# Miniprotein binders against q9h3h3, part 184

Target 1, 235 residues: q9h3h3
Amino acid sequence: EDGFTAEHLAAEAMAADMDPWLVFDARTTPATELDAWLAKYPPSQVTRYGDPGSPNSEPVGWIAVYGQGYSPNSGDVQGLQAAWEALQTSGRPITPGTLRQLAITHHVLSGKWLMHLAPGFKLDHAWAGIARAVVEGQLQVAKVSPRAKEGGRQVICVYTDDFTDRLGVLEADSAIRAAGIKCLLTYKPDVYTYLGIYRANRWHLCPTLYESRFQLGGSARGSRVLDRANNVELT
Below, E stands for the ipSAE of ESMFold2; O stands for the ipSAE of OpenDDE; V2 stands for 0.75 times the mean of E and O plus 0.25 times the DockQ between their complexes.

## First folded at step 11 (miniprotein)

Design WD64
Fold by ESMFold2-Fast, scan of step 11:
Parts: structure tokens; C-alpha cells; sequence
Structure WD64 (fold): chain B 235 residues (1-235), chain A 85 residues (1-85)
């Protein structure tokens, strides 16, 4: 992730979205089949471009689980992109508030909690916990990247409907923690992804809206969620 | 939307109740570490539920949260007591 250009990251993301996905869809598949599906497709073993020795011989872009109530709504992405181009040619300042307003206007509200883990049993265990939470209705939808040819960390993405809904974002964090996840989590609105805004961008915007850390010991136990833009603890 | 906030409140309270039941089962098995984690998860749900009750200005909803918080605190005291043994 460090050292790659925004163009390389965007191209890789687009390729993954366009390649086939392995999906457990709880809207059409009984929950009793989940454990067998997780055993068949552990993310540490599913390869990005296929391999005879892995669960897949053909490319896989993402491994996903859809909850029973999942109803995708990307909003007006085309209108968002057109408005973004207009904003860039105007004299109006480009700030987190300006992007928030564009996202609201065009109903591009989804966002995601991200966790990055090395390939192995810890990743597979974390993914299984998230997948069960989705199927049980505690989370709406999640996906995990397959293992890259060159290795490296894999990412689990847990989506929420509306990044401007602070309670909804915090509710998802609490559900992720209750699923047994203890690692660092960061929350990114999808508006930043659709506009190609990553860590190093010309507008010096932080695409990470929230950060979650979990601690079991001490005077303040549980999840500590930070609003990174305002440097304020929410929990 | 008030209706949506009430639905979220009920969901959080239900989750907390389930987590506390699982914590009680972990205590019965002598699994103090799991019980402690589950109690902390329940308290996290209840903190969000309290915020919703306060935003709604509903003292009955806040009372329900306070009752579950007291239950969670009692279980946490039991875990701490057993750890000292």
C-alpha cells in the first residue's frame, strides 16, 4: 500500500471488482451451509488468479457474504463523478465537508470498516467470524480479498449503508468486535473510493473517517472509536 | 427518524441480552476470559443504546438500559472475584 500510486491502486481495485466473485448469499442459501462453504473457500487459500493447487482454478476478485436483508444501493455514482469534475474546475474549496455534501446530494452513502491481516489461520478465523455475523443478521454484507500472487496482507471489508449515520457506523464496529475481532479497524466512505482518493492525494484529504482500537484491560475497556477528522473519541 | 432509532435501540438491547446469556454460560464452564470479553461486548452495545435513549428523550428506554448495565456489572464483579481465587 505504501509506495503504490493512486492509479495502480484504482486499476487493481477495478480488476478485482470485474473478476468473478465467490458469494455466500444468505437471501437464497440456508445458513446451515455456511460452515461447509467457509471450509471450502478459506481466504488464505483462494488465489487471486487461480491455481490448480488452490480451491479455485480461475481468477477470483472477491469472496463475499450477503446477509438476508442485504439490498445494494450505490446511489448515483455517475452524477457524483460529474459533480466532482465540476468541483475541481471551480474555485470552491475541496474539503471533507464538500465531499460529504456531494455524497449526500448523489446518495452515495455506503462505507466500510477495513481490517488488514496476513494470510493464515488468523485471517481465516476472522473472516469466519465476520461471515457468521453477516448470516446471523448482525452485519449486512462483507467481503475479503483472495491471496495475491506476490503475497502480502489481505483485507476484510464490512459495509454499512450510510457513513453520515454515526450510530450505524458505531453499531457495525460493536458487531465486528462481538464477532471476536481485536485488530485495528479503519472506516472509509465509498465516496472516496469512487473518486479515487487514497492516502496520498493532491487535496491532502484523509479518506479514513474513523479508527477503532480494542482493549480488554485497563480503566476503559472495549472499543475506542476515534473521529480522525475532528480528533474526538466517540466511545 | 424516530422509528428507525427505536428499531436500532431494540436491536442493540437484544444483542446485549444475548451476549450476557452467553457470558453466563461461559461462567458456568469456568471460562472467565470468554465471559469477561462477552460482558465487555454487551456493555459496548448498551452504551450505544443509552445514547439513542437520550436522543429520544425516553426515560423508560434509559431505565431498560440501566437495568442491563447493572446485570453486566454484577457478572463482571463475579468474574473478577473468581479470578482472585
Amino acid sequence: as target 1 above (235 residues)
Amino acid sequence: DREELIRRFERLVRRAEQLLRRAEEALKRGDLETAEELIIYALMQLKLAAWIAEELGDPELLRRVEELVRRAERLLEEVERLKRE
Scores: ipSAE 0.488, ipTM 0.837, lowest interface PAE 2.7, mean pLDDT 88

Design WD65 (at its last look DockQ between E and O 0.02; V2 from the best seeds 0.00; counts 0 for: pae O 11.0 > 1.5, placed apart)
Fold by ESMFold2, look of step 12:
Order: sequence, then structure tokens, then C-alpha cells
Structure WD65 (fold): chain B 235 residues (1-235), chain A 85 residues (1-85)
Amino acid sequence: as target 1 above (235 residues)
Amino acid sequence: DREELIRRFERLVRRAEELLREAEEALKRGDLETAEELIIYALMQLKLAAWIAEELGDPELLRRVEELVRRAERLLEEVERLKRE
């Protein structure tokens, strides 16, 4: 990924954020309605632009589930972005530590576990498990991309409210696994997204803070979580 | 925040207890693969609960976790034994 590719990804993400979302909001909708909603809007069939034959006739940017305790708090994003500009002109090194400190200072602390799955039963089943975990209160909020390209992978994002709370991030991993998710998970703080810092960036920063791999067989069953910033397995 | 850590501990323990009960039901119906998965999920919750209990420095919370871990390990041994049969 280079600069042109990163700009395309940012533009696509912005467009998706601005289009309508399909939301199940547990704060206003009875939990008993969840299964019908999931059956009506499987992420494998909800199309990004409202293709003929899909459940949606209009564009959909994201499909989301809000838990009963969900309380949005993006923090001081404008102040973060201003401090980022000042940092870039200051001559100070741009490191994961300076990004962490900016996020703390401006209270932009949210982050997300990510999983990528091809359209089909496995994606729809995974999403249903995550959505139920959110409505049951084990997770706070999750979203999944609609189908935008034939055969292309889709992403499920499971949010946590504070990437500096390592135990809280691990609690979310355990809840995701208990929903039956066995694939690779990667964790990315939202500060990287708000500053437009993606995999290929000129500062050589790695936006992935943690990786989680799950094993059922062998002597070390469960999640094996690698802290990429400190090169340490948390287990 | 000590009260928040206690709330998170109790949630993890309650979830682990639910998972172990579900594992016992799966075992009764002979679904050994489901039982194994549920026990592993419970142990994951309990590992984090133990970490919180250690952070709080509360021996009673640690004892509660250790008892549930022993229950989970006994169930896992039973499942593994039955899979070999």
C-alpha cells in the first residue's frame, strides 16, 4: 500500500461513513426483534449501493448493532488533529509513543478488533454471533461492511472504548471468541484512523496494536494475543 | 477504579459459569466438540478474571476463580477422555 492507495481507502471509508447505516439499536429496540433483523439484513446480501434483488434499495455504508450501554464518545478529535499538525512541523520524532500520548491528551481512546471474511454463511454466522453478544451486553458496539464487490472480503469491527486499557481489549477478544469466532483478529486504535495513518504510511507506523490467534487443539488452547508495539505475547 | 474492576470481574465470572453450564448440557447430549469449545471459552474468561483479582489483591476473588478453573479442568479432562473412547 502506497500513498495513492491509502488516499483511495480513506475516500471509500469517508463515503461509507456518510451514507445511511442499517442499525439495530438495543437502547430503543427489544432484544426479541434481533433475530428477525439479522435474517432480513445478512451482510452477505446487503449491498453497498442498493443492487436489484438485495434487501436494501438504497446505498448502505455500514450495518451496525448498538448495545444497551453504548454511549458514543469520540473525544477531542479536532484538538487531536491540530496537535498532529503541530507535531509534524515541530521536528519531534513521530513514534507509536507520541501517537499514544496525543490520543490520551485529547481523549480519543476508542479502538476496534477487526476480522475479514468472504461473503457467505461464515460471514453471516459470525456477524450474528457478534450482534447477539452486543445485545446481551458482552460487547458495546459492532459494525460490518455491506457487500461492495463480488467475492471481495468484508470487515467486522468490534469496538472498545479505551485502547490503553489492555485488560478491556482482552475482555473484548474473549467475548468475540465466545461468540464462535476463530479467525485472525487485529486491533487498531481509532487515533490512527482519525489522523489518516494506514498500513503504508510515510512514518512507518504500524496501526495494528494487537493480533489475536485462536487455537482449539494442542497444549495452548485459547487466544494467543501478540502486542506488536512491545513484541510481547500477552496470552 | 476499584468498583469498575469488581464489576468487570463479576461479569467475567458469571459468563464463565454460564459457559460451563452450557458445556455440561452439551456433554449430556454427547456433543463433545461443543462441550470442549465452551470449556475453553470459560477458561479464557477465568484467566482474565484471575488477572483482575490479582490486580485488586483480593484473595477471596482469587479463590473463587481457582474453584471455577478446577471445575473447568475436570470437565475438559472428562471430554477428552470420552473423545478417546
Scores: ipSAE 0.722, ipTM 0.907, lowest interface PAE 1.0, mean pLDDT 89
Fold by ESMFold2-Fast, scan of step 11:
Structure WD65 (fold): chain B 235 residues (1-235), chain A 85 residues (1-85)
Amino acid sequence: as target 1 above (235 residues)
Amino acid sequence: DREELIRRFERLVRRAEELLREAEEALKRGDLETAEELIIYALMQLKLAAWIAEELGDPELLRRVEELVRRAERLLEEVERLKRE
């Protein structure tokens, strides 16, 4: 994404996942504390590696909000990676269908809606809306990247538990929109992230499964969700 | 699966009702842009609820969705009326 190599993007993602996270966990923290937490840690001001001028002095990989009912299930990521290595060396076709079957076999089913926004008020406002929707139970879990030292756009990720459940993916889209989000959204299954499928991948796969565009005017108001592989509108 | 679909239906319907209530409040304030937006969000929830009701083959659940759709349409007509003044 953003013109970087797939290897570079995978390395950045691994580093972020390994560094500390700032988490608002609604399973153990009262909802009344959310507004203060959001004010303390606006994503446009939290820096990736810490900075005297930022809210953090230490590296932060992600800023996350966990909903009341959130129960993480990563599946068998180790088995997935081993099967992926075998698939690559086998010479068999690598397609969206093949990756879907690997994911199902190894129970790596989670996925996420992605939105990319420039650092600033609009990003912080969008994140606050998403965070409130998570704490109120309309979404399960979300995270946002901290500000990189190089600048550039930040990403908000809103997770669903099963990318093969189209209705669940669409429910998340509708909840994101109802939280006030109007920008382009793309949906990426975590299996693609674990296997390093990004924009410039060697198999020329679309790095996302769905795309959501929002419009208020005209005869077709609301979300237009497209299945990118099949070029079929779902809404 | 059936029980899970019913729970999802109820969540979507409750969210739509909340959004329509917020839309009515926005309309009372004369905030037509916000009212229209909230009505559209509510209709999006109701579309998914209708799909679940169809999958369940339950005409009573469909009837509940249709009632809320009619309420949303009436509010949208009121927004259009006020915009014409």
Scores: ipSAE 0.586, ipTM 0.860, lowest interface PAE 2.0, mean pLDDT 88
Fold by OpenDDE base, look of step 12:
Structure WD65 (fold): chain B 235 residues (1-235), chain A 85 residues (1-85)
Amino acid sequence: as target 1 above (235 residues)
Amino acid sequence: DREELIRRFERLVRRAEELLREAEEALKRGDLETAEELIIYALMQLKLAAWIAEELGDPELLRRVEELVRRAERLLEEVERLKRE
């Protein structure tokens, strides 16, 4: 979105991952404190570098909410990266199927629904809805990017444990829609992020596996989910 | 099946063209957020179309995708320009 090359986006994401996170952990914090935490750290006001007058004085990489059932499992990311380098050197064709197999082999199966929103009330309201859904156990974990100096769009990420579990991916879409989110959603496996496969990558790989569009009067789910790899509607 | 891949390609390209048209209409209305979302969605369709074109080994199909990608990129640059004003 910002003129960042895939490398700059990867570097920025890595830098954000290394900076402190503002976390609400439902496993250790009572759900009754969520509203106060949301009011204290509205994503539209939390700044990436801790600007004067922001709720944060120090840099913040992400704002996150962990559900009661959240268990971090990243798999063998180092093994995945080594295998990816070897694959590139081999000159073998790289396909979505190849990446899926690498992900399965190294147990890097997490993925996320992504939504991009302009800073402001709509973003903060969307985030509050997602955070409640996580704390209520409808979703496992979510994060939102802090406000950048340039005022660019902020991203909300809602994770699922397994991008190969189509039902789990669809259930997360339904929970996001139930939280009142109506914007376009895209689903991206984390394996694509770890391998630096972004938009306009040299292998022409689409990093998005699913797209969800909200539709009034549509199916019982209130959204149309498209399998991008097969160009098939799932709902 | 080669014929099925061609049918998929044509559906993706058609969808991308529709999305880019809708994005242009959103820009005319000053709805930069909607325009950007539509352009991004179009680019995603075009990436899948490019993959199919490569699998088919058809340079003409790839050229058609590249033309639409350039259109999408120009629209995205316009959105970015208008966001800075």
Scores: ipSAE 0.006, ipTM 0.179, lowest interface PAE 11.0, mean pLDDT 86
ESMFold2 (binder alone), look of step 12: mean pLDDT 88; pTM 0.872

Design WD66
Fold by ESMFold2-Fast, scan of step 11:
Structure WD66 (fold): chain B 235 residues (1-235), chain A 85 residues (1-85)
Amino acid sequence: as target 1 above (235 residues)
Amino acid sequence: DREELIRRFERLVRRAEEMLRRAEEALKRGDLETAEELIIYALMQLKLAAWIAEELGDPELLRRVEELVRRAERLLEEVERLKRE
């Protein structure tokens, strides 16, 4: 990610969102079908642009699992974009607080825990754990990127409905850990994605709001969640 | 919303109880690694439940969390004891 501009990353994200998704929707599909679906579409084998030798012959933007209670709400993204342009023109400081207020005003509240894993069985195992947690109702919705042509790491995104609900964000972290995930997690509000806040952005904002590290041993056991803006441990 | 916080509390406590039950079964069969992980996951749920109980100012909810934390800590002590053997 360090070698790409925010414009390049935004263009790739838009293309993935517009291409077809492989979805297991627990609102309409019995939970008993999940294991077969996971076996059919392991993310390490699903290719971004399709390949006759992979599970997909056509492009796939995302592989997703929707929970039984999932009710999508994107908020007013158009209003958010207009307010963002006005803020930049106003000369007022651009801070995490002002972005938070824009997000609240326009109801763009969703966010996600991110984990980046190399293609392989560990990625597929992690995704299977997350997918089962979603179908069992411990998480609401998740998606994983397909294998990119360039062969880099893939990302699993686990969504929460309101990034301002700290307890909800922490509850999701706990459920991710209970699903067997031990790697580093970072949390990003979708408002940051819509506004193009990535690594090395012009405003020197941290591109993620929280960081989660997991330890089994020692005096500190379990998740350690850091509020990156305030440099304060929450757990 | 008080009612929503109570629902979230009950959900966290139920999940913690289930994890501790599974931890006890893992411990019975000598699966110390699984038992330890489940206990730690339960404690993570209970920490969040404790924060809700404190925000609600309800001593009965806090006492329920503390009872489960004590159970989890006793199970963790048993895991550590068996690992030393």
Scores: ipSAE 0.551, ipTM 0.855, lowest interface PAE 2.1, mean pLDDT 88

Design WD67
Fold by ESMFold2-Fast, scan of step 11:
Structure WD67 (fold): chain B 235 residues (1-235), chain A 85 residues (1-85)
Amino acid sequence: as target 1 above (235 residues)
Amino acid sequence: DREKLIRRFERLVRRAEELLRRAEEALKRGDLETAEELIIYALMQLKLAAWIAEELGDPELLRRVEELVRRAERLLEEVERLKRE
């Protein structure tokens, strides 16, 4: 029912990115250690600002798993931000197409599938499945938010390297489903995150590009992925 | 990049093969719900692999996908048969 402003959501995201992360890095840590790490840091119990009674006594911004082949590439974020300020000053319409072009020009191409789950067993089980898929090489990178003091749902983010590569986005969806995830997924390009495009944005843009629904029965089995901007079914 | 598409195709096919292997094991245990779920996941991988094979215009890659789709469909038919009985 209660929403957040774009400024509030952007401030929260910045604070989380700046605080320490708990990382399982498969590039330097044997895969055999993953199960112990997952047991030590279940996301439903890791607190955002630390608690002597929780797994962490100090603040944690994100809990992340890096795949063996992970190579971060954020593109030219500085150039993107400068172009964004120029665009806003110009008075030109701000549309999904304009943002896509800015992202391409500045090579800010990464994006993520999002799933929002309440703290508890279902969240921890989903995260464990995603983390194993990352370590096994089925997904590249994932992170999950810690438990907030004010409560509410936590988010699992599963990254792909290029949001304009539709097939790559669909491949990630299929890997998430194969990991046992059945809940609603939405896909958000990182350019929207860098520019503060959230559900409560002043340009009335849909904050996500794709939506994935899953079902096992009926005439259409598997994932139905929708292009939210163009209202076109992809699968 | 043809090489990138071929690598993606091979990942999808390997994933589907593993899912079908696990589905066969679930069927042997009488776990019809898990078997059905794994078969559906495998078919999702194979659908994407077929699109890549078509994009590459490679009939051999498409035949490999079609063989695995037939295996998946036979397993799914067996699951549906056992559910009725």
Scores: ipSAE 0.521, ipTM 0.842, lowest interface PAE 2.5, mean pLDDT 87

Design WD68 (at its last look DockQ between E and O 0.96; V2 from the best seeds 0.68)
Fold by ESMFold2, look of step 12:
Structure WD68 (fold): chain B 235 residues (1-235), chain A 85 residues (1-85)
Amino acid sequence: as target 1 above (235 residues)
Amino acid sequence: DRELLIRRFERLVRRAEELLRRAEEALKRGDLETAEELIIYALMQLKLAAWIAEELGDPELLRRVEELVRRAERLLEEVERLKRE
């Protein structure tokens, strides 16, 4: 059941990647236009397939904001996928270290902090905060899923360029929090996404590298970031 | 590698300074909850900056972070005092 669900999610993600995206690109668009764009395309109203009454009349796979410093670099994804196929037929063990090495070898180092929110003001407000942080240069690139089904949760992805750079990942967490985000965040390296490895995979790999929980009160104020691989708190 | 760490340190310090400036403004207008949040965000940046200063082995960088931490802590004490009033 879980295996089929994971394969279905991978197929849906790839279909969304292939459909048109709504993009605010700070490299070519003045920052002063951001608020109008956010008002035109709130993620709680932009529909996956372009429903009547939506701001979009055509399918939208993702809504994205690219920062001034965004430098697209997916790395050698085709080589990664080929090496992964070869590894699966080789008989060598598949471990988190295996995936880390594949990612390094093929320079597929990006990853993302994820948050899941229901449609509505809270989602739109969170997205607006993240989008402003990207345009202001505190984050590099982010995307949010459109509304795909009534009442379904949507995801905001905030990218970092190197999941092996712990300080860079923690810096992104701090910038996300400073944008007013208080919910649970999980961090997933893109290598897992490109290989279609989700939480219920047959290798028992954990695609979530870090979890971040935030609190304002008490003696442990700020982010508590757990390293899932080693079961140790980083902060 | 060293250049990356220095750039990250300076970025985190600049962010912390801006957050503290905004916290001071919130405090002046009596918005104690906003001030507290901004101070906590600043301390998060400064924690990472301190780790970088230690990794670089540069006592001047660590001194800069510690000065900002003391500023943040004084502001937090003031916020907590005003909440009791």
Scores: ipSAE 0.712, ipTM 0.907, lowest interface PAE 1.2, mean pLDDT 88
Fold by ESMFold2-Fast, scan of step 11:
Structure WD68 (fold): chain B 235 residues (1-235), chain A 85 residues (1-85)
Amino acid sequence: as target 1 above (235 residues)
Amino acid sequence: DRELLIRRFERLVRRAEELLRRAEEALKRGDLETAEELIIYALMQLKLAAWIAEELGDPELLRRVEELVRRAERLLEEVERLKRE
């Protein structure tokens, strides 16, 4: 049943990526228009398939904000997928290190901090904070899922350009926190997404590289970031 | 590379300065909770900036971070003092 869930997640992700996106692009749109755009398209109200009463009449796969300096670079995804098939048929062990090397070789380096929130005011407020941070140049790019027909939590994804750049990943975490985000964050390299590797996979790989927990009060203040693979606290 | 580290350092410092400016404004309004939160965010930026300055071995960059850390710590002490009355 874990396999079925992974297949369903892969299919949903592909469909969302192929459906239209609602985009605020700071490279071509004045920053002064952001607040009106956020009010028009709150993620708790935008529906995946254009349900009655929503701001959208057509399907929406993602709601995204592109920063002024954003430059998309997916790397060689086709080469990555071919190498992955070759690895599987080679009989060689499939490990996090092997996947990392494939990602580096094919320049598929992007990754993302993920947060999962229930539909409602807190989600919309969190998204607004992230979107402003992107438009102000504190983050490069972010997207949030629309409301699913079945309900459930929505996800905000905040991207970094290189998952092997630990300091860059930590800088993004610090910017997310400065935007007012206090919930649990997890970091996933996009290489796992392109290969269809989710939590329940046949190779028992953990696609989560880092966890971030935030504490404002008490003796320890700020972000506590854990390297999941090496079980080492970075902050 | 060195150029990337310098750009990252400047972005972190600029972010910390803005957070501290907003913290001072919150403090003037008597909004102690917001002021404290903003100071903690600023210190998080400055911790990363200090790591970059140390990696670069640049005493001037480290001095700039230390000055902002002292400013943040003074603001945090003022918040704690106002909470006690």
Scores: ipSAE 0.580, ipTM 0.858, lowest interface PAE 2.0, mean pLDDT 88
Fold by OpenDDE base, look of step 12:
Structure WD68 (fold): chain B 235 residues (1-235), chain A 85 residues (1-85)
Amino acid sequence: as target 1 above (235 residues)
Amino acid sequence: DRELLIRRFERLVRRAEELLRRAEEALKRGDLETAEELIIYALMQLKLAAWIAEELGDPELLRRVEELVRRAERLLEEVERLKRE
């Protein structure tokens, strides 16, 4: 994806954040209702704008599942943005380490594993697995994009509380894999999104911190997580 | 935080044990593909658990992980054997 595509997708994601969400909240809804909810709102059929014949009549930004331990905390995003502007003006070198420190200072530590899947059974099945993992407390929160009119891939986002907690990132990868997800995963901190740091940015910062590949056969079995910043395999 | 690491360790171990149990059940029903996947998932949990055990410097925790790894490996060998038949 080129920088423009990444920016466009980010803008669309931000716009989607403002539309109504279809949420299963495990804190208030019995886990026994999850299957019925999943059947009612399969991501491949839920449409972004509430098309005729879709399960939703109104626009839907995201379909989400909240786990029992989910607590929304965005940190000081405004302070982060102000500090980022000041940093840019200072002419100081900007590194991944710089962004990490900014994130820590402003408590903007959330990040997400991302997977892109074509609409259909595989997507719905993947989402069901993730949703179950969230409700069972293996994951904290996840969301999936609804189907666009033009089709294209849908994205599942699985969040972790702290992108600086390497173990937590790896635990989430393992939980995603245990849910039956075998596709490529990329991990992105939310701080990069809040600061408008996309692919091909002027600082040459990679917004993807980790990449996970999964293999069942051959000599390299299991999940292989690559630290993109250091080009080191963590697993 | 040592306590946090211990909690994480115990969670990973419990997950691995459950996955291995399910793998054994899959083997009993002749579902070799499912068994293999479950074993691999268990090994992924155990790898993280091993890392935690090393970080904690706790040989007993490491021993527990190694025992489960050996169990997983035996099950995997059985799956591989049955796939060749």
Scores: ipSAE 0.469, ipTM 0.795, lowest interface PAE 1.1, mean pLDDT 91
ESMFold2 (binder alone), look of step 12: mean pLDDT 89; pTM 0.885

Design WD69
Fold by ESMFold2-Fast, scan of step 11:
Structure WD69 (fold): chain B 235 residues (1-235), chain A 85 residues (1-85)
Amino acid sequence: as target 1 above (235 residues)
Amino acid sequence: DREYLIRRFERLVRRAEELLRRAEEALKRGDLETAEELIIYALMQLKLAAWIAEELGDPELLRRVEELVRRAERLLEEVERLKRE
């Protein structure tokens, strides 16, 4: 059931955001301490609610790395939500364009590249690469989910500060690839997350704005980034 | 914003130069797979840098990118040649 799944995903996201985070903050911690921190908290071993024998005894919502220049600004989320309720009752069309305009009006501009990987050494290696790119200043901020269930995929989120800045979104993609990431990436603006836009949404919107596919061989080498809303290839 | 684009251009070019330096080192040690990946990553940075140079209308910045693209392409040809041996 798609409707139930969307509600469940929203509830899980809220719980994770409210629970404690494990953070490597490059604004206050020397870069030389990163490798030890990554060894202490590999995401494949950190459990969502704390298990005996795991690195954590308490619940962990997210494992995050903040870059030296990171300055959080979520915008006016309360104003966004009020305007969203007004839009829904107004009968005006709900499209990617109207959501983009609400986001701009309320300064809710951040977004993220998403990658989903199974628990294991491949996830831990990917996260280590992303974390080093953040600490080195090639990416702004990233987080990865802890292990919530046996066999379930975990997600790495790599944030950009402005989803309307196409070059910034593409630069982040190129930095993720340079970190050794070859899997499918999708880009989701945080405005969609705040408004509950997931796969089975009432408005039949694509839950992501961009898709990145990577290949080393063949006639098209490198990233192919698609604007899913407009069906336009950017690279 | 001109200053924003110039800062982004210089960051992309610097990243591409470092990736190509690492690719040359990988090639010297016979690690053809790593060299190929690093060259492709460098070309991705340079593609974005070229778009910025074109947006700025600066032919000198575009020439800098084109020089690095030619260097990357020559390294990629050498990797392909060695793989066929």
Scores: ipSAE 0.472, ipTM 0.825, lowest interface PAE 2.8, mean pLDDT 87

Design WD7
Fold by ESMFold2-Fast, scan of step 11:
Structure WD7 (fold): chain B 235 residues (1-235), chain A 85 residues (1-85)
Amino acid sequence: as target 1 above (235 residues)
Amino acid sequence: DREELIRRFERLVRRAEELLRRAEEALKRGDLETAEELIIYALMQLILAEWIAEELGDPELLRRVEELVRRAERLLEEVERLKRE
């Protein structure tokens, strides 16, 4: 059943990537236009497959904001896929370390902080905060899923250039928190997404590298980031 | 890369300064909850900046972080004082 869920998630992700995106691109659009764009396309109201009663009549795969300095680099995904097939055929152990090395070799280094929120005011408010941080240059790029089902959670993805750069990952966490985000965050390298590493994978790998919790009570103040693989607290 | 670490340090310090400026504004208008949150966000930036300064072994960068940490701590003490009232 977990296999069915993983296949379903992979199919949905591929369809979303191929469908049209609603993009605010700060490289070509003045920052002053962001508030109007956010008001026109609140993610709780944008429907995945379009509806006359929503802001969109046609399918939308993702709603995205690109920062002024955003320069996409997906690396050599084809080389990564070929090396992955060779690794599986070789009988060599599949571990976080071997996947990390494949990613480095093929320059597939991007990753993302994930937050899952129910459709509604809190989702729209969180997305607006993230979008403003991107346009102001505090984050590089982010996207949020449209509303696909009644009651289903939506996801906000905040990308970093290099998942092996721990400091860069922590900088993004600190910028997300400064944007007013207080919910649980988890960090996933894109190499895991390309290779189909989800919760119930056959290699028993943890599908995320880091977890971030925000606390303001007592002596626990600020972001607490855990390295999930090693169970080591970084902050 | 030393140059990249210096650029990251400057970004973190600038973010912390802006967060502390906003915290002072919130404190001035009596919004203690917002002031406290902004101070904590600033301290998060400064922890990372301190790690960079230590990695670079640069006493001047460390001094700059220490000054901002002291300012953040003074503001947090003021928030806690006002909450007791």
Scores: ipSAE 0.399, ipTM 0.801, lowest interface PAE 3.2, mean pLDDT 87

